# VHH binders against Uncharacterized protein YOR238W: the designs that were tried, part 26

Target 1, 303 residues: Uncharacterized protein YOR238W, of Saccharomyces cerevisiae (q08634)
Amino acid sequence: MDEKVELILVPCHSIWKSSSHPSDNSVNLGQLPEYWHLAPFQYEGNDHLAFIKHGLTAIKLLLQRFDTATVIFSGSQTKKEAGAISEAQSYYFLFEKLIRYVMSNDNIDVPNFDNELRLLLKEVKNLLSSQNVNVDELFYGGSITTEEFSLDSFDNLIYSIYRFEEVNKKFPQKITIIGFAFKMPRFISCHAKAIDYPQSNITYIGIDPKPANYNQTQLSKYYDDLVQMEDKNALSLFSSDWYATKDRLLTKKRSRNPFNRTAPYAQNIFCKENGKRIEGIEDDEEYFETKIKCKMPWSSPRQ
Key: E = the ipSAE of ESMFold2; O = the ipSAE of OpenDDE; V2 = 0.75 times the mean of E and O plus 0.25 times the DockQ between their complexes.

## First folded at step 10 (VHH; framework vhh_7qbe_3)

Design m4 (from k1 with V102S S103Y; at its last look DockQ between E and O 0.84; V2 from the best seeds 0.00; counts 0 for: pae E 3.2 > 2)
Fold by OpenDDE, look of step 10:
Structure m4 (fold): chain B 303 residues (1-303), chain A 117 residues (1-117)
Amino acid sequence: as target 1 above (303 residues)
Amino acid sequence: QLQLVESGGGLVQAGGSLRLSCTASGSDYAMGWFRQGPGKEREFVAYISWSGGSTYYADSVKGRFTISRDNAKNTLYLQMNSLKSEDTAVYYCAAGEPYSDSYYDHWGKGTRVTVSS
């Protein structure tokens, strides 16, 4: 058995409603927005389909790298109205159901899936079949797991790295992140940098939402707006608050933790007092230089 | 913490119009309307971007409802025309920062809209 060396990270963005039933008695495979706990802005771009694409892409890659990769869905219990279910868990169960469905049916044309999703399903099915990997092995064999404590994208990265270590007893040598393309800068230029993970060892696969029935002008505007929102709501903030310890980002994190969860591996991350994550870092650069740079298990030697 | 307060609900005859308002304490939020009818799950109605430059509607209300906002007044609106009995619901205002790792929606308490035949 080959050594697990690659983390395939899927930051989650919602919670799948496993108990939701279609009115027509069809199978809930996440194909409709009402099968998710979506924010208003997630409807325009059919974000739920992008979520599925993220997960299927991760699974596809895993199957191609079955002996060396681990998929981690990352996201905490972020919505009070969803109950005590983590984003990560909801993703895990959705994709288990979806893959079982695909393997159990000759016709895998799921209503409301687009061509990209159809293709991904076919690819995944073909990989499973050709490799003689059963669904139980795929999901229960340790190759797919959850990180259930992340409250933002920084947590997604750092907590998943430590979750990977929990599972595989070693830190990942490379990371593949599957998410929205417009979030790539925060992961690469901010988060990876902040934790001194070599950027050269990170691959980002971007899959963006896609509004339906938009013309080119509308699409252009939509995507421009995404970039602007990303900059305003995340990138600029993380640029000035690397570790999300200051007011605005910290407040956001707290608001995403309605069930008051605490990460068990947080003790290993920027913990100085009482086993809790440090808050209120005044100078991120100084902190990085003195506490992080060349000091992490994955750090490169000083040049 | 962002507080949302809906208003403008009431009883209206089919074919009539109502205008809902939602007061928010911030202008940097994307905002939207949801509704929950009797015995139904909460469903999406409309969305407007933080700048007001983009709007999106559920198919069931497209062409009849108009979402707008006045950032100076920190107010979200939903103009509802050609109302149908099926539009009977409690309407909720929601606000959030899109893709900001919050994904947590702020919700109002709702305002009831009843459309009579």
Scores: ipSAE 0.669, ipTM 0.870, lowest interface PAE 0.8, mean pLDDT 91
Fold by ESMFold2, look of step 10:
Structure m4 (fold): chain B 303 residues (1-303), chain A 117 residues (1-117)
Amino acid sequence: as target 1 above (303 residues)
Amino acid sequence: QLQLVESGGGLVQAGGSLRLSCTASGSDYAMGWFRQGPGKEREFVAYISWSGGSTYYADSVKGRFTISRDNAKNTLYLQMNSLKSEDTAVYYCAAGEPYSDSYYDHWGKGTRVTVSS
């Protein structure tokens, strides 16, 4: 009956350790950095709390748009030390656990959540209660799912579009991406353009990391360094390698695939019919003009 | 391919000092130290940003350990002072490009530190 038209996309950035149990009888809700497979730089910004904010924001939006939206957590099996579990599946497990915890407990103050996250959790609880939400329907009824083959942010967007079609039998008319604010330009100004997704139909909600106990000078320096490294390590690279098929981005992408996953999306023009990725696109602008522009199911009509 | 080689581990008396080094084959990485005690999970020790402008320490080592880097030599250091028996572990150097989608994380083989009573 209801027509799913909006993809709410959460690009994932780590793997939650679902089997990790605190020795002190507390509950693992992802609130400590030790509950995640974090890179060194993710400790300073409390990035794990941002991951939880991203997913809860997606669920909040879904609760407001339940009949017309699908949430997709997106990310592959990217860490050998974590085993054969994807970032996306770990997020799905975490948020199901967190929502059930919220519905089963009056006191939802989690000690290591920051103030923003506590407020967001309360907002989600209020929506769940006011709508008398059936948690089984929320998680098992087709409104929340995963995309488990993405190895970079370009994949997060294009694979989730095809995953949305796989589950809903139509491509999304709108996309809302929920991620780090500093990553917005690569998604909006690079990836969406590279696949000819209409700019008027895509929205980005940004939530950045937040170091604890930093004064304003320390915060300013932290965010300045963050933006500089985003430009150096991602934005500038995607600007000259739109589809991540060349040297530096392709090498990074391959390093995130220790379990040799192959994406299953038959309609994806960036994968050959044998399941292999297209590599070595020589001229990105020419490729866009000849293969992509006005040729994608979601393209706007030619002017 | 980024390669990380740790050195400087050894046996040291409690209260003593030790300096760990990690030589990287490149210079554009945020770097850090982790450690793993016998039968325990790997835990975070210290981080330094690629520019050297930000450092961050686990509570258990703050005030005793100092992370630094020499970008001309592509070398990361961990100065470990006032060592305690609980600091006994294999210490791993880690590097990654901050906020890259393709987390280009690399880990060394580790260097063993034993702190005797």
Scores: ipSAE 0.387, ipTM 0.745, lowest interface PAE 3.2, mean pLDDT 87
ESMFold2 (binder alone), look of step 10: mean pLDDT 82; pTM 0.838

Design m5 (from k1 with V102T S103M; at its last look DockQ between E and O 0.69; V2 from the best seeds 0.00; counts 0 for: pae E 5.1 > 2)
Fold by OpenDDE, look of step 10:
Structure m5 (fold): chain B 303 residues (1-303), chain A 117 residues (1-117)
Amino acid sequence: as target 1 above (303 residues)
Amino acid sequence: QLQLVESGGGLVQAGGSLRLSCTASGSDYAMGWFRQGPGKEREFVAYISWSGGSTYYADSVKGRFTISRDNAKNTLYLQMNSLKSEDTAVYYCAAGEPYSDTMYDHWGKGTRVTVSS
């Protein structure tokens, strides 16, 4: 058996609507925003296309590292209006459909896809063809799976690490995260640090949203705004609440769990209180020093 | 928990104008409008950033609708001009924290807009 050592992590950001059908009888491949459960801010940047880019990039990398990598889509059942379907599951099914479409058609020019997506599709198709990888093998063979309990980006990382261990019976030695570029700092400087995962073993591939028909000034403003929002709503919070156990981040997590899901592997993460993850860590640094540092399966030896 | 309450809906003639309001507590939310017409799925209408510095519109309403907000009043607005029959829908206010891992939106109960020919 090939030794799986690399986690390719795709934090999910929405739920694909598998039941949505185009009015023109075309195929739903996630190419339109109405095929997704999008928040208001996700329309301007055509975030849905970025989601597809994230997944295709992950699959591309997987195909290039087929013997050593596992792709994990990570995201829980976060929207009540979407029903009891996880972000991760929706991604999984979307990309299964998309890859099957690509392999079944000579013309893979999907309407409303941009040039980057077209290129990714071609690359993925070429890799699949050249390697004689069957789509069923790709999706059902264990190389692609879901983490369906993450409620924030911290969960995305830590739960996916444990999910990886569930699947491969070993913790990942390398992690490649594919997501928005402006979220890289939280993953590397906050989450990875908080769990004592070596930064040197993490690669972040950033793919950002792209508004259509914006001039340079507009784009600049757009991206500045993203960074500002990231800092205000996430990075600053995680900087003061490493493990998302304090009020603001915890409340956000809870609000993203309308179906009251509980991670099976959560019990293995941090100390248990009443069978649940510890809440209300007063001193994150002390907690890290005493409970996390050099004590995790992936920790480096104490210098 | 953030509560959103829409108001300002009603009956208006084609070519007319209407202004919708949505009260929302908190200035840190990006906000937007959605609508759902008869027999149609809910669709995006407009978005405004938390600061109000960025706006985005659906193509179908671009040039006719204006989204704005007053953070001091915790109110979101949608000025709708040159209304068409196709604009007939229940309009929903939505709010969320952009890219904060919430990735969810709060929804109001909606306000009905009917445009008569």
Scores: ipSAE 0.369, ipTM 0.738, lowest interface PAE 1.6, mean pLDDT 90
Fold by ESMFold2, look of step 10:
Structure m5 (fold): chain B 303 residues (1-303), chain A 117 residues (1-117)
Amino acid sequence: as target 1 above (303 residues)
Amino acid sequence: QLQLVESGGGLVQAGGSLRLSCTASGSDYAMGWFRQGPGKEREFVAYISWSGGSTYYADSVKGRFTISRDNAKNTLYLQMNSLKSEDTAVYYCAAGEPYSDTMYDHWGKGTRVTVSS
């Protein structure tokens, strides 16, 4: 009955500690950095709040196009200290908990959420109420799912495309990615190009981290540093290693797989039949021209 | 592989001070301190950006601890003042590449701090 045509993709960046319980009379809704497995650099920007903004924005968009979109949270079991739980599954659990909390309480002023998050919560609550959408249908009815094998941003895109087809029986005609604004060039100018996904059919919504109590000079320096490190650590690398099969990107990808996950997407030409990733592509342009261009199910037809 | 070597741990009286050092083989990493007390999970203590321009502290140490770095010496410091028994822990130096697709962290082996009553 529903014709799902749009993938709303949320690349995940951490694991929410669902078993962490505050000792005071409050609930863990991901609002404190201690509720997440954060790397040192993620504390300054309150990255955990950005993660919540990404997911709430995805759910808001889903509610506005409920019959035609599927939200996919994307990310693998990437942190040994967190155990065998994926980033994607932890996001799914958090957002179900958060939405049920918001719909069960009149006061939706979650401590430690910033004003942007509070506005997003209100918008989502209003959409659910006005459309009379059952929370069980939202989360258990096939509109929100996970992709749990991605180990980098290239995987986030290509595995989620195949996951969308796995659950909806067709490839997405449109993709909306919701993530950090400073990462947009790697998704749009590198990844989408590398898999021949039409640029006119992919949209990026960017929401960056937001340090607390910074003046304008401190904010400018913070965001300049982000852009510089994004270029150094990701964008420049993907520009010369389109499919993440070479030394630096492959080594980083392998280090994020402490639980030895193997992707199950049989149609994915970047994985072998057993789900293991193809490695060692030496000439990316030649690979694109011979294996990818005009040959993907989502490619534009020739002439 | 980046190498991180901590030093400066020891026994100190409550109310006292101690300075931890961490020497790194490189300087382009965001760096921070974590700690793990007896029977507790690892917890964040302090962070400094790779450029040294931004710092952030856990609430439990704010106003008492100061993080700094000397990029000429590739050394990260944690000045700990007004120490409490609750600060007893193994302190770990950590480093990471900001916003890489890996959550791969480089960790030192730790240095023990014991705060006696």
Scores: ipSAE 0.206, ipTM 0.650, lowest interface PAE 5.1, mean pLDDT 86
ESMFold2 (binder alone), look of step 10: mean pLDDT 81; pTM 0.833

Design m6 (from k1 with S100Y V102T; at its last look DockQ between E and O 0.72; V2 from the best seeds 0.00; counts 0 for: pae E 3.9 > 2)
Fold by ESMFold2, look of step 10:
Parts: structure tokens; sequence; C-alpha cells
Structure m6 (fold): chain B 303 residues (1-303), chain A 117 residues (1-117)
């Protein structure tokens, strides 16, 4: 009887500062941007609230399908100033703290959470209560784990597939990705296709950033910039460098590894025997046709 | 790979103005200013999108500071007006590619601003 068949993947986007203490007497639950190592662009959209929505949505889905799914937070040690902690591990710590907080308190109206986040938190609390799943079982029972070596969105997908197999001894038959809605095309139309993962078996749940107090004109500019930058800096680049092995994507990948981490996933065909990444794939379509198509453990038969 | 060089810092009287510049080796980045005052942690000051279409300010500087960019010169600016003693800090230019994946951060070496009364 095969138990775990679904990967619920949360690509991570920052590192939560667990040691930051509020100057007032409130608890650090990630609700303020100062509790995160944020890039300049992440302040405008309240991206830190979106990170929390992504993780809570993953936990909500896990609770609805507890016996068949595994949640994986995915992200590496990407910021020198944060020290040797990965994005994924920081998410894991934050969500354990947040869930324990809400289960210990009747009033779960966390200051600085928006209404959508408050409702999501209430839903998770209700599911935990009604299903008699305690927090120790949720976090320590093997249903939630981390993937800590990913340096880009291609890694998030492929490394988490191998991590799922490492933990469950089977490759996922279904994947649900929870991330920014504007990133869906790169995951579905680029990454999943590039590794021959069946399109009918992968689902994307999108939750975008939400600037506060913007009028219609300001919102239009914000989302126009977001879409344009996604196309310029990611989607267009992955369309001509499917595996991020060359040029601008490789340079970006290398710069995000200040702690020189190497992934330990033994079956990963995108790594050499010595643990180094494969680089310089010159013809991606030829590589796909000869090395990937109908040849992956998760591939559909050629017919 | 990306190089950021700040300039324009100096000594200024309270109530005065300064203009900081940051020259980047490319224009594909969302950019911002951060600062670190004596004995304080580094804090966010202002952000501008790569297109220049969106700006965002910390509450402590809103209405007094203006961020802008000139993509033809690959240069980011911070116009600082009505300066106060609390604005004394080393000001850092920072750049990152929005929404690529994890944060892709570059930092300049900083330029010192001292506001005297």
Amino acid sequence: as target 1 above (303 residues)
Amino acid sequence: QLQLVESGGGLVQAGGSLRLSCTASGSDYAMGWFRQGPGKEREFVAYISWSGGSTYYADSVKGRFTISRDNAKNTLYLQMNSLKSEDTAVYYCAAGEPYYDTSYDHWGKGTRVTVSS
C-alpha cells in the first residue's frame, strides 16, 4: 500500500530572522518586513505576507490529504549576511512557531496580517482542531521536510522531486506547486516540460504580492513591471537555457551559493559524479530528446 | 558581476539637502537605498523598480527623500531634503532582480552622510 504520492512544493523566497526581537512586547511571527532578509523589490508588494500565505496554503492542503502528501519547503543558504541557514529551514522554523502560537491562543488576530492571511490562519487552526492532528505529528512525523540546495526555480522543481524520493522511496505521481501566480508559466511551460514531467499531473496554486493602499493606476504599474521583469529576467531566459547551464542563468545560479553547497541527491542526472553541476548544454532540445524524453522515472511512455 | 559605486556623501547642516548617486554596471535591476547609522542595524530607505514606474519609501523619510533612476546612465539617485541629525548614516546602494527566484543581492561599499546641527 503506497502512502505518499503527492509532492506539495513551496519554493522559498527569503530567510526569516528567527532571532529578531520586537521592541514592543509582540512575538516575531514574520508579520513585519524587518523580520526577513528582504531584497529591495520585496518591500513594495508586502512579499513577506505572500511567503506566509504560501506556507499556510501548503499546510492547509497537507491537512486535507494528510496520509498521501508530503510538503517540501525548497531553498538554499542564499544570503551571506543571514549566516548558514537556508530559506527552506527558516520557513520550517517559522511555520512551526506560527502554528504552535495559534493553537495556544484563542485570539489569533496577528497584527499586520491582512484579511486574507487571517482567514487562512483560521482555516488551518480549524482543520487541526477538527482532525485531531497535533503539531508534533504535523512537523515531526515526516509529513513536512526541507530541500536546502536549490539555487533557482528549476532547482526547486527537480531537487524537490529527488528529495521526495529520498524521503518516501518513490517519485511523486502528482505535484502541487504553491508560489507567485506570475511565475506559473516558468514552472509549468518551462521547467516541468524540460524534465518531461506529465502536464496532467502538475498543478500550480498562485498567490501574488499585494501592495497596500495603491490606487488603480499604481496597481497597474506595479503588476505591469512585475510581468515585464518576469519575462525579461526569467521566462525568456529559460526558453533558451532550459536547464540553467550557461550564460546569464548560470552566472545568477553561481552567485546565489555563497556557502558553496552541493546537493546530495544521488540520482540527479544534472549533476556529475563528483557532485558538480552539469554546465554548458549547447542544444537543449537535442539534450531533452536524447537524455530526458521518455527516460525519466516520472516520464509517460512514448507509445 | 554587477558593480555598484556610490557617491555624493558629505557633511551638511540640519535642514539642508544632499543628492546621492549610485552607478551600476547594468540597468536590469530593481534598486534601492539602505542606511546604517552609528550603533544601529542597517535599515531600508527607498526602492525604485527597474523601469522607474514604482517607488516606495520607509515612513521615516517619506516626503523628504526622492528616489529616481536614469537607465541611460545606469544611475540611481537619492535626493535628500530637510535633513535631520537622525539621517546621519552610511548610505548603501543595493540591487536585485525582482521575482527571479531567491534574492539576488548586490551591495555597494557605501557613502557617508553626516548631518550636523
Scores: ipSAE 0.323, ipTM 0.708, lowest interface PAE 3.9, mean pLDDT 87
Fold by OpenDDE, look of step 10:
Structure m6 (fold): chain B 303 residues (1-303), chain A 117 residues (1-117)
Amino acid sequence: as target 1 above (303 residues)
Amino acid sequence: QLQLVESGGGLVQAGGSLRLSCTASGSDYAMGWFRQGPGKEREFVAYISWSGGSTYYADSVKGRFTISRDNAKNTLYLQMNSLKSEDTAVYYCAAGEPYYDTSYDHWGKGTRVTVSS
């Protein structure tokens, strides 16, 4: 068996509607916002296209690192209206369909895809072809899997690390996270730090949404707003609640679990009591110093 | 848990105007309107950022509809002008997560808008 050492993590941000069909009998490859369970603010930036870019980038990297990397789509069953389907599962099936489509067709120009997506598709197709990797091997061979229990970005990281261990029987030595650029600080400065994962071993690839037909001023404002909101509502929260065990973040997590899912590997994570994740950490720094620092499987020795 | 309650729906003649309201507790959410017409899937109509500084509209309603919010009143609005028969639908209020975990939405029960020709 190949020595898998790298986790390629794709935090999911929506659920793809596999049953949605175009009115024109075209193929649903996630190219339209209607093919997703999108939040209101995800329409402006065509976030669904960014999602596809995230996944394709992950697959591209996987193909370049096929012997050493594992892709994990991470996201739980977060939407009641979507049914008992996880974000991660929906991503997995979307990209399976998409890759099968591109491998089965000479023309891979998917309507409503932008140039970046077209390029990614072409690159992925070329990699698959040049390496003689078939789609079944790619998706069923163990190199792509799902983490289906994450309820926030902290979970995305820590649960995916443990999912990686479940699959590969070792913890990842390096992590590549593919997501929105504006979320990079929370992953690196908050989550990684909180779990004592060496930041030097994490690479973040940021791919942001892109509104259509915006001028430079509009785009600037758009991205500024994203950063501001991230800072106000995510970074500030995780800065004061490292592990999402306090009221505001915990409540939000619970509200995003309409199907009452419990992570099977959660018992291995901050679980000292009744196999459940610890809640209500009063002093995150103290907790880190006493329970986390230099004590995790991936921790560096104490300097 | 965030509760959303829509109001203001009704019967209106083509070319007429209607104003929808949605009561929502909390000012930190990005909010928007969706609609579902007869025999159609739910579709996006408009959204407004948490601060109210940014708005976005579906092409089908651009120039005719205006989304706004009053955070002090915890209320979202949709001013609909120049209404068309095609605008007939149940209109839903939605709220997104403030920290950009975009996987979760809150939904209202909807208010019916009928535009007669």
Scores: ipSAE 0.628, ipTM 0.862, lowest interface PAE 0.9, mean pLDDT 90
ESMFold2 (binder alone), look of step 10: mean pLDDT 81; pTM 0.832

Design m7 (from k1 with S100E S103D; at its last look DockQ between E and O 0.56; V2 from the best seeds 0.00; counts 0 for: pae E 4.4 > 2)
Fold by ESMFold2, look of step 10:
Structure m7 (fold): chain B 303 residues (1-303), chain A 117 residues (1-117)
Amino acid sequence: as target 1 above (303 residues)
Amino acid sequence: QLQLVESGGGLVQAGGSLRLSCTASGSDYAMGWFRQGPGKEREFVAYISWSGGSTYYADSVKGRFTISRDNAKNTLYLQMNSLKSEDTAVYYCAAGEPYEDVDYDHWGKGTRVTVSS
């Protein structure tokens, strides 16, 4: 049936260690930072709790629009130390475990979850119960899947659009991205525009990291630093390299691919017929005007 | 290519202090210290932002260790006080682009710290 119209996209940012076993015989539900392959700055923000909030928010939205949406976790095999497991697949495993845990237990007060996450978990449990959705149907019935080749945020968007078409046989008419609020401008003001996706059909739900026990001065400094580095490391770079085909963005993309993954989307205009990525676009505005504008399956009608 | 050179490790009695240094050959990076004890996985110790304005510590060292940096000298420090036997490890200096979720790309060779009873 021709009913799936919305892509709910969760860009992933780390790999959950599914094989990690707590010494105190508790259950690994991703609640502690040592259950993840975190970059050092991600410890300060308790980023692992934000990852869980992103995925639960996506599942909550899916449950409210079950017949018309598909959730895609997006991220490649980006950590050599973690082995051949993608960020996306690790999120999928974690959320299946977490949902089965909450549906099998009366007490779902996970000790290291913060208040916002605890409330969100209760809300998702209530929706599952009231909607009478079978957990097997939720995870194995095609409503939640993965995109495992993305190496940056541009890839997260464009590869997930093609993955959505791969599984649903239609391109998405609406996209909802659930990620860090400080990254919203790169997705909405850079990536969506660069691929000619209609601004009226794409929405961003932002949930930022939350350092524990910071006073207001520490919080202000923390978020100011996030915004400053987002501008330096992403917005400024994507403004001069819309498709991440050169310079620093290409170098970063290559460094995230220790297992040499190659995306299989033959109809993706950013890949050649042999599967190799197009690199070295010199004039991004010219490329957009000649190759992208009004030419994508999702482009708005001309005039 | 950024190069990192650690120094300051050694043998010290429990309760004592050491200061580790890491000299970088390049421009501003977010920097941190990691350690690996005998037979254990490498673990996070401390982080300092590229500006030096934000620091973060693993719970096991909070209150005992202090990370700092001198950007004019491209040098990272770890002041280690009230050392315990469980602090025995090889300590590694690491650097990466600030607030990027790519693994730290630059690591030193490590400096050994042994804390005796």
Scores: ipSAE 0.231, ipTM 0.662, lowest interface PAE 4.4, mean pLDDT 87
Fold by OpenDDE, look of step 10:
Structure m7 (fold): chain B 303 residues (1-303), chain A 117 residues (1-117)
Amino acid sequence: as target 1 above (303 residues)
Amino acid sequence: QLQLVESGGGLVQAGGSLRLSCTASGSDYAMGWFRQGPGKEREFVAYISWSGGSTYYADSVKGRFTISRDNAKNTLYLQMNSLKSEDTAVYYCAAGEPYEDVDYDHWGKGTRVTVSS
């Protein structure tokens, strides 16, 4: 058995409603927005379909790298109305159901799936079949797991790295992140940098939402708005608060933790006192230079 | 903490119009309207981006409803025209910070809209 060296990270963005049933008695495979706890801004772009694409892409890659990769769905219990279910868990169960469905049916044309999803399903099915990998092995064999404590994208990265270490007893040598393309800058230029993970060892696969029936002008406007919002609400903030320890980002994190969860591996992360993450870092650069740079398990030697 | 307060609900005849308002503190949120009819699950109605530059509507209300916002007034609007009995519901204002890993679901208490035939 080859050594696990690659983290395939899927930051989650919602919670799948496993108990939701279609009115027509069809199978809930996440194909409708009603099957998710979506925020208002997630409807226009059919974000739920993008979520599925993220997960299927991760699984596809895993199957192609079965001996060396681990998939981690990352996201905490972020919604009070969803109950004590983490984003990560909901993703895990959705994709288990979806893959079982695909393997159990000759016709895998799921209503409301677009062509990209159909293709991904076919690819995944073909990989599973050709490699003689059963669904139980795929999901219960340790190759797919959850990180259930992340409250933002920074947490997604750092907690998943440590989750990977929990599972595989080594830190990942490379990371593949599958998410929205417009979030790539925060992961690469902010988060990876902040934790001194070599950027050259990170691959980002971007899959963005796609509004239906938009003309080119409408699409352009949509995507422009996404980029602007990303910049305003995330990239700029993380640029000035690398570790999300200052007021605005910290408040956001806290607001997304309605069930008061605490990451068990947080003790290993910027936590030297009282088992909690350090808050209120005044100078991120100084902190990085003195506490992070060349000091992390994955850090490169100083040039 | 962001507080949302809906207003403008009431009784209206089929074919009539109604304008809902939602007051929100802050302009950095994408906002939307949801509704929950009798015996039905809450459903999406309309979305507007933080800048107001992008809007999206459920098929059931497309062409009849218009979502807008005045960031200077911190107010979200839903103009509802050509109302139908099927539009009878409690309407909820919602806000979130779009496409940040912090997915906010801020909800108002709702305002009741009743459309009589």
Scores: ipSAE 0.186, ipTM 0.654, lowest interface PAE 2.8, mean pLDDT 90
ESMFold2 (binder alone), look of step 10: mean pLDDT 81; pTM 0.825

